VHH binders against SET domain-containing protein 9 (SETD9). Designs and how they scored, part 29

Target 1, 299 residues: SET domain-containing protein 9 (SETD9), of Homo sapiens (Human) (q8ne22)
Amino acid sequence: MPGRLLRGLWQRWRRYKYRFVPWIALNLSHNPRTLRYVPEESKDKVISDEDVLGTLLKVFQALFLNDFNKQSEILSMLPESVKSKYQDLLAVEHQGVKLLENRHQQQSTFKPEEILYKTLGFSVAQATSSLISAGKGVFVTKGLVPKGAVVSMYPGTVYQKYEPIFFQSIGNPFIFRCLDGVLIDGNDKGISKVVYRSCNGRDRLGPLKMSDSTWLTSEIHNPLAVGQYVNNCSNDRAANVCYQEFDVPAVFPIELKQYLPNIAYSYDKQSPLRCVVLVALRDINQGEELFSNYYTIVS
Key: E = the ipSAE of ESMFold2; O = the ipSAE of OpenDDE; V2 = 0.75 times the mean of E and O plus 0.25 times the DockQ between their complexes.

## First folded at step 18 (VHH; framework vhh_6fv0_2)

Design m5 (from k5 with T100I; at its last look DockQ between E and O 0.83; V2 from the best seeds 0.70)
Fold by ESMFold2, look of step 18:
Formats: C-alpha cells, sequence, structure tokens
Structure m5 (fold): chain B 299 residues (1-299), chain A 119 residues (1-119)
C-alpha cells in the first residue's frame, strides 16, 4: 500500500468534504486557494433581485393560501387591506378551478412539494446522492427547470462578519460564506439547530413567525429550503445551479416571513436579512441531481 | 432562571382603563420580543399583543386594536399594557410571556394579574 497515494487521496477527500466549512476560523495559515471565485458582487447575479423576490413571493403566497384555514390567528392581526387581498386571491383561484373542472368545489390541502410544482412547474426534494460517499443530494422530482429559475434556498442562521461563530464552524460542512463575509450555518443538527430555534423563538411575535424552522424537521413547509444538501460540482459532474445572494427588502410581507428559512443571529437589526437562492444555469430535466458552481480561487 | 411578575390589574367599570406592568428578571430582556396573553375562566390561553425587542413594532389581536397599547422600557426590564375602553369580554387573568423555541405554546409566563370588568 503506497503511503503517498493514500495521503494524496485523503487530502483530496478532505478538501472536497469541507468545501462549505468557513476558512476564516480554520484559516490560520491564510490559505487563499479556498476563497470563493466571483469576478464582482454585482456581476454574480444570473437573474435580478426583483425576479428572485417575485418568485419567492409567488411561492410563499401559494403556501400561505394552501394553509389558509389554519392561518386564522395571523389573519386576525393583519390590516384589513391585507386580509382583503387574500380573500380576493382565493376568489380568483376558486373561479379558475370551477371553470376548468366544472364540478362541485372542494377545498383541499396539498403537500408543499405539490404547491411548488403547481406554482413553478417543477419540484425538488432531497434524497440519497448519486455520488458515492456524498450522503444526501437534491433532485428535480417533477417537471423541467428552465434556465434562470430559482430552484432552492440555502437555510440557516445568518452571521455578520463581526459575530462569533468559532466554535460551531469546526467540522461543520454546512457553513456557506457569502462574498462579503456573511456566513450562513445550514447544519440541521447539534448546536447549530439549537441556535436557529433559539433565534426564532427570540423574535417570535405571538402567532407571527419571523422565519421557517421546519427545514430542521422531517416535515418541511418550504420545499425550497433544501439547498444545504446540494453537492458541489466535480470533474465528472458539471454544475447546473449557482448561488445568488439576496437581501430581504423591508417591504417583505410580514405574514410570509414564516417561510424564510433564515434568521439573523444578532438581536440588533443593523442590516437586511441575507438569503441565498440557487439558480439554474441551464434547463434541468426531471430526475437530475443538482450540482452547484462553487469555485476556489487559485493564487 | 426566568422570572416574570405581572401587576396593575383590578376591578373597573365598562369603558374604564387599566395599566398592566410586567417586571422581568433572569434573562436579557432587551434581546427578546415580548407578548401579552390572557385566559378567561374555562377558556384557553389567548394571545393579545406583542412588541419587538427594541419596541419598534407592535401587534394586536383584532378585538383589542385601538383600545390597547403595548410598550416596554428596556432600561427597567419592564413590559406594559395600557388598556382603554375596557369591555366585559376583556375580563381575564393577564400574563406577560415569551418564547424560547418556536413551539406553539409560550415557554414562560408569570402568575398573572386579574382584570375584572363589571357593570
Amino acid sequence: as target 1 above (299 residues)
Amino acid sequence: QVQLQESGGGLVQPGGSLRLSCAASGFRFSYYSMNWVRQAPEKGLEWVSAITSEGGDTYYKDSVKGRFTVSRDNAKNTLYLQMNSLKPEDAAQYYCAKYIYDSDRFDYRGQGTQVTVSS
């Protein structure tokens, strides 16, 4: 057994396995080869922030309407203008169903994945990866994903550059580093899970949830919130999605914040909540696994 | 250990006013959104009002909008509920409350303070 071959394979495996671990805490040697490659922040956008927002609002509104009868406490605390908006949207939906079905109307609750399919024309889910030893991956389960579509979101607690994360970043493969040094901890276990749930409880306003915590469970309410399981591309598997950063605007509807799979670590509101979406680089067929484009810069 | 102590309840006539206070200790009060909840005899716990950690946004159950005002003083670790134009339906035990996790029920509340509205 040649020791140099095993050492070389172990180093490649180790580097591949920890691509999402933030090098800030482990970067005592100041190694620049693991830095994310993006030419410029404004040039990293495949689609506009308006298009990202429009897609998220469309999906989240559909999820809210699907659970409408279970949203009574939230509706009762919203302004009348917002309540009437949802009543109008329900009226339009019922008219469309009656026209096409020509049958007796019946309210039904669909699974979140079905809502995603009905809204965007495709659905995604996590499953065992097609890569040996990669664990979980994310697949297109129904429909066709067109180039430029938002296909997923990277969940987790959001840390600003100056906020302490050391120690939960050690051995944590689910740390995503944004271009400006903002970190997202997408780990659904251990201390990462406890921190996310604690921040969600901290900010909870009675019936109003300020973020989605169901991505931490087996019953996910936002089906886009599986992005932490998208594997990086390799020589054998070309990327078909890329990451795109998105700051949630102040005007974001309060009743839809329950579907955002991110929450700020800091109790102090100094900046917009950062989210990260995954955007299709090409048409992606049903049954394909998603692979992300996350380059390292060679110096 | 989290401690919440409500005060300021009492007997009032319909249309009257009361101001409830909640003294908080055992946690960093200024970090947390806070809530008022109430319970009438043989009824479940009902959410009434909430306020963000820095006091910037307030929210109310529809039946109390325009009549109740929630506020906080983070320097004194105190939550307040100003109740005006009280109705018989507002009679209940009132609690200040907070979450620790994102469960459906509040994790902490005090012993409460009784509000009675009689004509």
Scores: ipSAE 0.687, ipTM 0.876, lowest interface PAE 0.9, mean pLDDT 81
Fold by OpenDDE, look of step 18:
Structure m5 (fold): chain B 299 residues (1-299), chain A 119 residues (1-119)
Amino acid sequence: as target 1 above (299 residues)
Amino acid sequence: QVQLQESGGGLVQPGGSLRLSCAASGFRFSYYSMNWVRQAPEKGLEWVSAITSEGGDTYYKDSVKGRFTVSRDNAKNTLYLQMNSLKPEDAAQYYCAKYIYDSDRFDYRGQGTQVTVSS
C-alpha cells in the first residue's frame, strides 16, 4: 500500500516539475532552450498591445455574434449605438452566408472552436500531451498558426503582488508569475475555482458577466482560455509560443468582458485587469503541440 | 452573516414616486456590485437595476430606463432605488441582491419591500 502512494506522488511530481518554477529555475543551466532572450527595449513584447487587443476583440466579437440570440438581455443594457453596430454586423454576416450557401438563414450556432477557426484561421484545444507524464497539453487542432498570432490566453484569478495567495499556491502548478510580480492562478479546481467564481459573482452586474468562468467547466465559451495547460519547452521540444502580458484597456467593450478568462482578486478600478496571452514564435502547423518558454531573460 | 434589509416600499398612485433603501451588513459592501430585483405576483424574479461597487456605472432593465435611478452610499452601506413615474406593472416585491458565486441565482437578498401601484 505505501508503495502505491509513493508511486502516485512521484508521478504527480514528475508532472508538476515541468510547471514548478523553482525546479525550472534550478535546472535552467541544464535547459538553455527554456530561456527566452529579449532585448531590453522590447519590454518582452513580441507583438504590440494594440495587436493583442485587436485579436481579442475580433475573436470575442465573433463569439458574441455567434451567440447573439442568447445575448438579448445584455443587449438591452447597451447603448443604442452599440446595439445597432451588432445588428449591422449580423446583417453583413447573413448576406455573406446567403451569397455563399444559398441556404436559408438558420442562424446556425457554431462551436467556439469553429468560430476561432473561422476568425483566425486556426483552432486550439486541450489534449493529452506528447510529453510523457505531462498530462494535458494544448494543440493546434485545425489550420495554421502564423508567427505572431495570439494562440491562447492564460485564464485565472489575478493577484497583485501584495495580495495574499498563500493557500491557493499550495501544490498549485498553475500559478503564473508576471514580470512585475502579479500572479495569475489558473487552477480550475479546488479553492482556486471557488475564489474565481466568487470574484466573478462579486463583479456581476445583473445579466452582465464581467469575466468568463466557463473555462472552469467542460464547456468553454472562449476557446483561447486554455493557456494554463501549455507545457514548457524542453531540450527535446523547442518553444513555439511565449507568454506576453496584456493590460485590458478601460475602453474594452463591456458586453465582451464575458469572454475574458481573468478576474481581479481585489476590485480596484484604478488598476487595469492583467491578462496573459500566448503568442506564436513561429508558424505552427496543424497537429503540433504548443510549448512555451517560461523564463524571459532581458539582455 | 450577510444581511440585506430593504425599506421604502408602499402604496402609490400611477405616476407616483418611491425611494427604496437597502441597508447592507456582514460584508464589505463597497467591494460588491449590487442589484435590485423584483418579483411580481405570479411572475418570476426579474432583474431591475445594477450598480458597480464604486457607483461609477449603472444599468437598468429597459422597462424602467429613464424612470428608475440606482445609487449607493458606501459610507453608509446603503443602496438606493429612486422610482419615478411608477406604473401598475412595476408593482412587485423589491429586493436588494448580490451574487457570491458565478450563478444565475441571486445568492443573497433581503426580505424585500412591497411596492403597490394602484389608482
Scores: ipSAE 0.634, ipTM 0.862, lowest interface PAE 0.7, mean pLDDT 87
ESMFold2 (binder alone), look of step 18: mean pLDDT 82; pTM 0.826

## First folded at step 19 (VHH; framework vhh_6fv0_2)

Design j1 (from k5 with A50T; at its last look DockQ between E and O 0.55; V2 from the best seeds 0.00; counts 0 for: pae E 4.1 > 2)
Fold by OpenDDE, look of step 19:
Structure j1 (fold): chain B 299 residues (1-299), chain A 119 residues (1-119)
Amino acid sequence: as target 1 above (299 residues)
Amino acid sequence: QVQLQESGGGLVQPGGSLRLSCAASGFRFSYYSMNWVRQAPEKGLEWVSTITSEGGDTYYKDSVKGRFTVSRDNAKNTLYLQMNSLKPEDAAQYYCAKYTYDSDRFDYRGQGTQVTVSS
């Protein structure tokens, strides 16, 4: 008899696609409205992987071009075809700016948030949450977020389901669980930070950074890498974003990997890098805080 | 403890060749991309070459492309740098180096081996 109950609990547990493990134990019973119901696994994705990839590439390319003067060593490592591509893109941007602003060509590097705004029509940033005692939150700082837009990325170390994360998980509210059991540690402090940095160093290819570690600092290079601070929705505040899993394709430009805020814990190169993006469920106005459903139930 | 030991440096004439070796210990060598860096007198540390963990991809500073070849033997925990057509500008202390963290600095390097190019 006890085995059937445990099996039932296990089955119910498996139906939860996205889990913040520490939160589940304490709050599931009190906030039924915080559950996202997905009728089919296939409908879990709000936007296509192609759209996710397209968005990320667009943003990362814009960031790369903005920081082009700092990329000289990286560029030296790239094929001539890729170098030429970026030179052409820069030339076009300069021509466009000349047409619009008679102002002095000071190659003014824009802040990453400004690049995001210019690229996607909106920007996001961390600020104090509107929720009491929630700490940090993520807000739309400028522009309008359209429904279906990628608004953020969940940064952190990616663990396969078989990899030990016991010590990192203790007291860690930033553990994100994917449907297939993959875990992402989005904690920017303590052992989590050390682990991420270590892995980042491991995977570094000389001047080529293979992941973004700036999300661990106050000077972030990827303005999307703030997803770990998106708070859970409440009965009073409906979710306006959702989590979506994305596997980085093998053909992802190597020079743009420096903006990926995720790193694999293990050296296993056989599995694609898992990322989690946040996607807007509706139009989100400037000044609004982002809220997600921490729990998704796949029926 | 991570240990890197460079060897193979020496005095060569312009146009000469040297082969540097680096013996690595104290870490899983095959899990890490490895680097060669060099420091000339009164100059800062500069990156020269990188090889991926499995040896599948190699990268070089523009000034050494076509002249230098990086390779590795993971079974022997050894990194190599074949230097051909050496120029006076290549004279430097050469280091085997790896990254440990996301630092822009090479966290671990050996004592280095001196390469002198003189007529």
Scores: ipSAE 0.784, ipTM 0.913, lowest interface PAE 0.7, mean pLDDT 87
Fold by ESMFold2, look of step 19:
Structure j1 (fold): chain B 299 residues (1-299), chain A 119 residues (1-119)
Amino acid sequence: as target 1 above (299 residues)
Amino acid sequence: QVQLQESGGGLVQPGGSLRLSCAASGFRFSYYSMNWVRQAPEKGLEWVSTITSEGGDTYYKDSVKGRFTVSRDNAKNTLYLQMNSLKPEDAAQYYCAKYTYDSDRFDYRGQGTQVTVSS
């Protein structure tokens, strides 16, 4: 009887250890790299790349407009057509809200999670998981998530196949392996944090950020960027989201790149930036925890 | 150790010109976009211009567009700012800078060079 309980706990531990338990000294199996497995009966992509792009643009534009008073220097770097677009959009909003034109009379900035709710009809946030000893999870805090909605993004530094990730991959439960071998390091601590920030500084163009670094902090600007805290499904908890890989197209608006929670490790323009979104497999009600269909195969 | 040394500032009349230089060492200069920033008394640092690592693209604050030209010589590890048609609001301490680790923090600025505009 004790053996069966210990085996059950051991199996649950192995399923979650690479996402939520950084200290691996108690690990019964050491796996420096893991494989993503997608069962043939489950779908890897639920929605088109065009739908993913459309959703990200809608959310990122709303975040940009909400923070418009802090975007002044970025606007000066943009083509006049793009700058005029945002000035027109903000002017329409100001006509609907009577504001003084002085600098001290700015429209109030909403919290990013409120912008997410106003834009997509739902909001998500991290909280203590409903799973015993799993630590943090991600929950729908407001609204209803319809099937096929983009619910979250997996943040982190993106490594192409065969790029040097040694050392960050050892004992790191936040490594996401794409089906083609691309890796995303979603760890917000230690060496992983330093590497992400270094790449962010490398790619920055003056005031224009080419990635979001706020997912590394307590005050995130892109509320979708919590995907590294979504727990894996198990026999006890069915998946309600899947991971979907998305390559950022060349036409992606440069002023919105500041909300992408991913950055390429290599300064090499030969591949598009890989992002990973989480997509709802069914309608998800307010209060539900997200569980992904990512399976880690233990070697 | 990153070192940035600015020079070329001075006193000019409105409408005058100055050329600033920044000698860089202690890092791979050609790998980084470089920036000019400025600070007037009792004001925060203000971004002025950016040039990409290969020198192909340049960007300017709206108030200096058409008057300032940023350039670089990667063989000499040197950044330049040609400032024409100078106005009193351009008076400031000018610094060259790069970003690293975090997009909100400058990495290793020099002593700067003072630009004063008066008639």
Scores: ipSAE 0.263, ipTM 0.671, lowest interface PAE 4.1, mean pLDDT 78
ESMFold2 (binder alone), look of step 19: mean pLDDT 82; pTM 0.830

Design j2 (from k2 with Y31W; at its last look DockQ between E and O 0.84; V2 from the best seeds 0.78)
Fold by ESMFold2, look of step 19:
Structure j2 (fold): chain B 299 residues (1-299), chain A 119 residues (1-119)
Amino acid sequence: as target 1 above (299 residues)
Amino acid sequence: QVQLQESGGGLVQPGGSLRLSCAASGFTFSWYSMNWVRQAPEKGLEWVSAITSEGGDTYYKDSVKGRFTVSRDNAKNTLYLQMNSLKPEDAAQYYCAKYTYDSDRFDYRGQGTQVTVSS
């Protein structure tokens, strides 16, 4: 019976969501600004911030080691204790390769989505949505996503409340609104792209990038950074992920910041960097499309 | 327009010291992380040091760690590099630099200042 009660509560949430949406959707063509809004009920966190952090560190470390030959300049910038950690991890990996002598697979480079699968047991990618006229969507391409797993990240430039968001807010369906008014511009084109790249260059420390800009390209290095293409749930498509806000702690390893798909607009770093992850509400099978319990408010 | 002007280079004996300065104008200096890079004759550009926009964190290539100190004065729009215990391999043209975008190459640098170490 508990599952029936939870389904009943979820149905009430769907009715509430649609009461907001119809009036706003009707005004869409006259008010081209579109915001992705997180309902108050979805702000209940499914997993702890520590679990989000642990997952991101695990994935980013695996991505870093996969491209280790390209990281030598970055390693030279780090404290010796951090360099030793990665050298130890590589030594263990080399022992494993030697044990598999029949397969000559020393420092092999895998595609980022393969690293995601090897690390989390599943992979996701964008593809044409199963919804007619929805354009792109995000699918589980390999493996099983367990309930509570971090499955994606919402990329983009992060604006604090009252910061200027020009011009790129006009006709921009990729603006995500956090519960406290922080905005994330996940648009990978036009002025939004220029602003993100400029902020990334502003903060760059020689060979070390302070955020990932590859989500703006056709060859993304962080395969989680496709969250801007996750479509909203509907009557025909129940939500299977929710958005969860996460502030990056000050102790986050600097060599892994190159995989964070977010950068603060303001040079004044008085607030931690806001990220948004997508978390599975249920087990999600291979081949399923992701749908969020997020809805759009048009103004 | 972004302008960067390096100074403070010169001729020094091995083990000597120099202090480089970089005067910045044409952009809001305090918004940007800043870098020192160098180029020896017949060699490519080499990253040497970086400092965050507020000056809170500094980074160095291993070969200069413990000998070089980067600093900045945001009120004067100036970047500094204190170079101690100079070696012949440190001889190069030194530039301060920043990115406009996250490109493979620095978008803006000055004319540089020459550091020569003679035995």
Scores: ipSAE 0.667, ipTM 0.867, lowest interface PAE 1.1, mean pLDDT 80
Fold by OpenDDE, look of step 19:
Structure j2 (fold): chain B 299 residues (1-299), chain A 119 residues (1-119)
Amino acid sequence: as target 1 above (299 residues)
Amino acid sequence: QVQLQESGGGLVQPGGSLRLSCAASGFTFSWYSMNWVRQAPEKGLEWVSAITSEGGDTYYKDSVKGRFTVSRDNAKNTLYLQMNSLKPEDAAQYYCAKYTYDSDRFDYRGQGTQVTVSS
């Protein structure tokens, strides 16, 4: 008899796709509306992996081009075909700007948020949450977020299911749990920060950074890397975004990895790098705060 | 304690070859991407080559492409740099280096090995 109850509990636990471990302990009992119900695992993804990849590549490429003058060493490491590609892209961009703005605009580097706005038609940033005592939140700062758009990335160190994260998880509200048990530590302070930076150094190939660590600082290079500050929805504030898992493909451009705000704790060649993106569930207006469901139940 | 010990440097004529080795200890060598860097007299430290932890991908400075080959033996905790067709401008102190953090500076490097290229 006790085995059936345990199995039932286990099955119920497996139904939770996205878990913030500290939040579960404190809030499971009080807010049933914070649960996202997904009827089938196959419907868990709001957008295709291809669309996610396309969006990320588009944004990262735009960031790369914006910072092109700083990328000379990286470019020297790349095949000529890739170099030429970026040269062509720059040429087109300059021609387009010349056509629109007779202004000899000195290749002024834009802020990452501006690049995001130019690329996707909206920008996001962290600010003080509208929720009392919630601390930071994420807002649409400019433009309109269309339904189905990638609006943010959850940054952090990625742990496989078998990797111990016990110490890092204690008192850490920024632990994200994937369906398959993969954990992402999105904490930008303390031991979590040190671990992330250490892993980043571990994987660094001279001028090639294999992950973005700027999300740990005040000068963020990837404006999407603020997803850890998206607050949970409430009875009064419905979720307008959801979490979606994304595995970085092996063919991901190496020069653009510098913008990936995730790094694997262990170097497991067999496992792709897991990222989590936030996807808009509806159109989101300028000035709105992003809210997600911390818990997804797969029925 | 992390230790890196370079060897294999020497005097060669232009067009000659050298093979540098770096013995690593005090850390899990197979987990780390490794780098070769060099410092010529009165010049700053410059990156030369890098190799991924498993040795699957290699990268080179443009000036050494086609001439230098980086490799590693994780079982022996050893990094290698085969240098062919050496030029006078390649003369420098060569270091094995790894990053500890996301700093732009190499946190660990050995004592280095001197490469001299002279006719």
Scores: ipSAE 0.863, ipTM 0.950, lowest interface PAE 0.5, mean pLDDT 88
ESMFold2 (binder alone), look of step 19: mean pLDDT 81; pTM 0.824

Design j3 (from k2 with S30R; at its last look DockQ between E and O 0.85; V2 from the best seeds 0.80)
Fold by OpenDDE, look of step 19:
Structure j3 (fold): chain B 299 residues (1-299), chain A 119 residues (1-119)
Amino acid sequence: as target 1 above (299 residues)
Amino acid sequence: QVQLQESGGGLVQPGGSLRLSCAASGFTFRYYSMNWVRQAPEKGLEWVSAITSEGGDTYYKDSVKGRFTVSRDNAKNTLYLQMNSLKPEDAAQYYCAKYTYDSDRFDYRGQGTQVTVSS
């Protein structure tokens, strides 16, 4: 008899796609409206993987071009075809700017948020949450976020389900759990920070950074890498974004990996790098705070 | 303790060849991307080549492309740099290097091996 109850609990537990483990233990009973119901696993994705990839590539390429003067060493490592591609893109961008602004060609590097705004029509940033005692939140700072847009990425070290994360998980509110049991540690402090940086160093190929570590600092290069600060929805504040899992394809441009805010804990090359993006569930106006459902139930 | 020991340097004539080796210990070598760096007299440390942990991808400084080949034997915990068609500009102390953190500095390098190119 006790085995059936445990199995039932286990099955129920498996139905929860996204889990912030510390939060679940404390709040599941009090906020039923914070649950996202997905009728089918296949419908868990709000947008296609292709659209996610397209968005990320667009943003990362724009960031790369903005910082082109700093990318000389990386460029020297790339095939001529790739170099030419970026040169062409720069040429087009300069022609477009010449047409619009008679102003002085100072290759003014824009802030990452400005690049995001120019690229996607909106920007996001962390700020003090509108929720009392929530600490940080993520806001739309400029523009309008359209429904279905990628608005953020959940940064952090990616652990496979079989990898030990016990010590990193203690008192860590930034552990994100994927449907298949993959965990992402989005904590930017303490041991989590050290682990992430260590893994980044492990994978570094000279000038080529294989992940973004700037999300651990005050100088963020990828403005999307703030997803760990998106707060949970409440009865008073409905979710306007959701989490979506994305596996980075093997053909992902190596020069753009420097903007990926995720790194694998282990060298399991057999598994693609897991990322989690936040996708807008509706149009979100400038000044609005992002809220997500911490719990998704796949029925 | 992490140890890197370079060897194989020497004196060669322009157009000559050398093969450098780096013996690694004190860490799980097979999990780390590895690098070769060099320092010429009165010059700063410069990156030369890198190889992924499994050896599947290799990268080179433009000035050494087509002449240098990086490889590794994970079973022997050894990194290699085959240097062909050596030029006087290649003369330097060569180091095997790995990153521990995402710093712009190599956290670990060996004592190095001297490469001299002279007629």
Scores: ipSAE 0.866, ipTM 0.950, lowest interface PAE 0.5, mean pLDDT 88
Fold by ESMFold2, look of step 19:
Structure j3 (fold): chain B 299 residues (1-299), chain A 119 residues (1-119)
Amino acid sequence: as target 1 above (299 residues)
Amino acid sequence: QVQLQESGGGLVQPGGSLRLSCAASGFTFRYYSMNWVRQAPEKGLEWVSAITSEGGDTYYKDSVKGRFTVSRDNAKNTLYLQMNSLKPEDAAQYYCAKYTYDSDRFDYRGQGTQVTVSS
């Protein structure tokens, strides 16, 4: 009788389930998990690391100046040459703002999305995807994205290869796997959110924030930090962005680190902080949704 | 439970020196950046200095730079603040502190140690 055989297998599985090590391994393998991978052709970078760095510095400096009224403690810690640079840049902005009195209603004149547009000539934001049942997507909301532009960043906690992430990856569609095995957990909810905030607090140096936590909220300060919601391409929706890995150089301005949407899980800073940007593969028009070339694996 | 115990405060004349210590327990001290903050009478908390988890980088409020030196001994779970050339403006209750989350306020601090600068 077939029932007796199935009962015997169930009893053996139950014994393994209650044993410490095999039960843990079997239980984890029964839970769904997803990973995002980039294809091997992505090893060739579309733009240079210097171009990525230059774009991030340009955007982050503009965000810093726009929020200047809240940067006073950070400014007091910077070398005089750097303080003078921002004060000179602000003096130029004051001259321009005098002609635009209607934009002086608040301490900050512009929202982060408007700063992105004024800096790069385009803006992006998350919204309901044009794909049925895909949930959220990312759209060009204003302007034209030229080929080769950095258009977004993939946020999240960064795990080095062999660091134990297996547990947070269970049922987590926002785990991004870099070519060398580094993982980025871009989930803005649950334990992933708690881990990111804990790492951000761990590394906080008084007024100096080593990363941006606002991508976890409804009011993000770095408008590029929406890359975890970029959907995969399909036969009907060709990819218009690709992922490109970027290691943050040691010379990165300390006062601008508050806009990096990534933080290392490990306290041991033996490796540069890994970031992932999304780079336009062609000109992208206003109103278009972003689609990347990646794939998802379930376990 | 996180515990931070400050010591080493006292009365000192202007131009004098003090060395503050902070004994830490209840968390993995070597993983965390650490901070010194102070509170003068009828004033809010003021950040003074910070040091990275392995002690590689130090940061100071502009008014104390060159006079104060922060350090740590991870084997002893202890944070230090060497204060030289003390001024009356430095008189305050001094606390060691750490963050848990990215907030505008420090999440954990000890009971503090008083620094008084007079005559």
Scores: ipSAE 0.707, ipTM 0.879, lowest interface PAE 0.9, mean pLDDT 81
ESMFold2 (binder alone), look of step 19: mean pLDDT 82; pTM 0.830

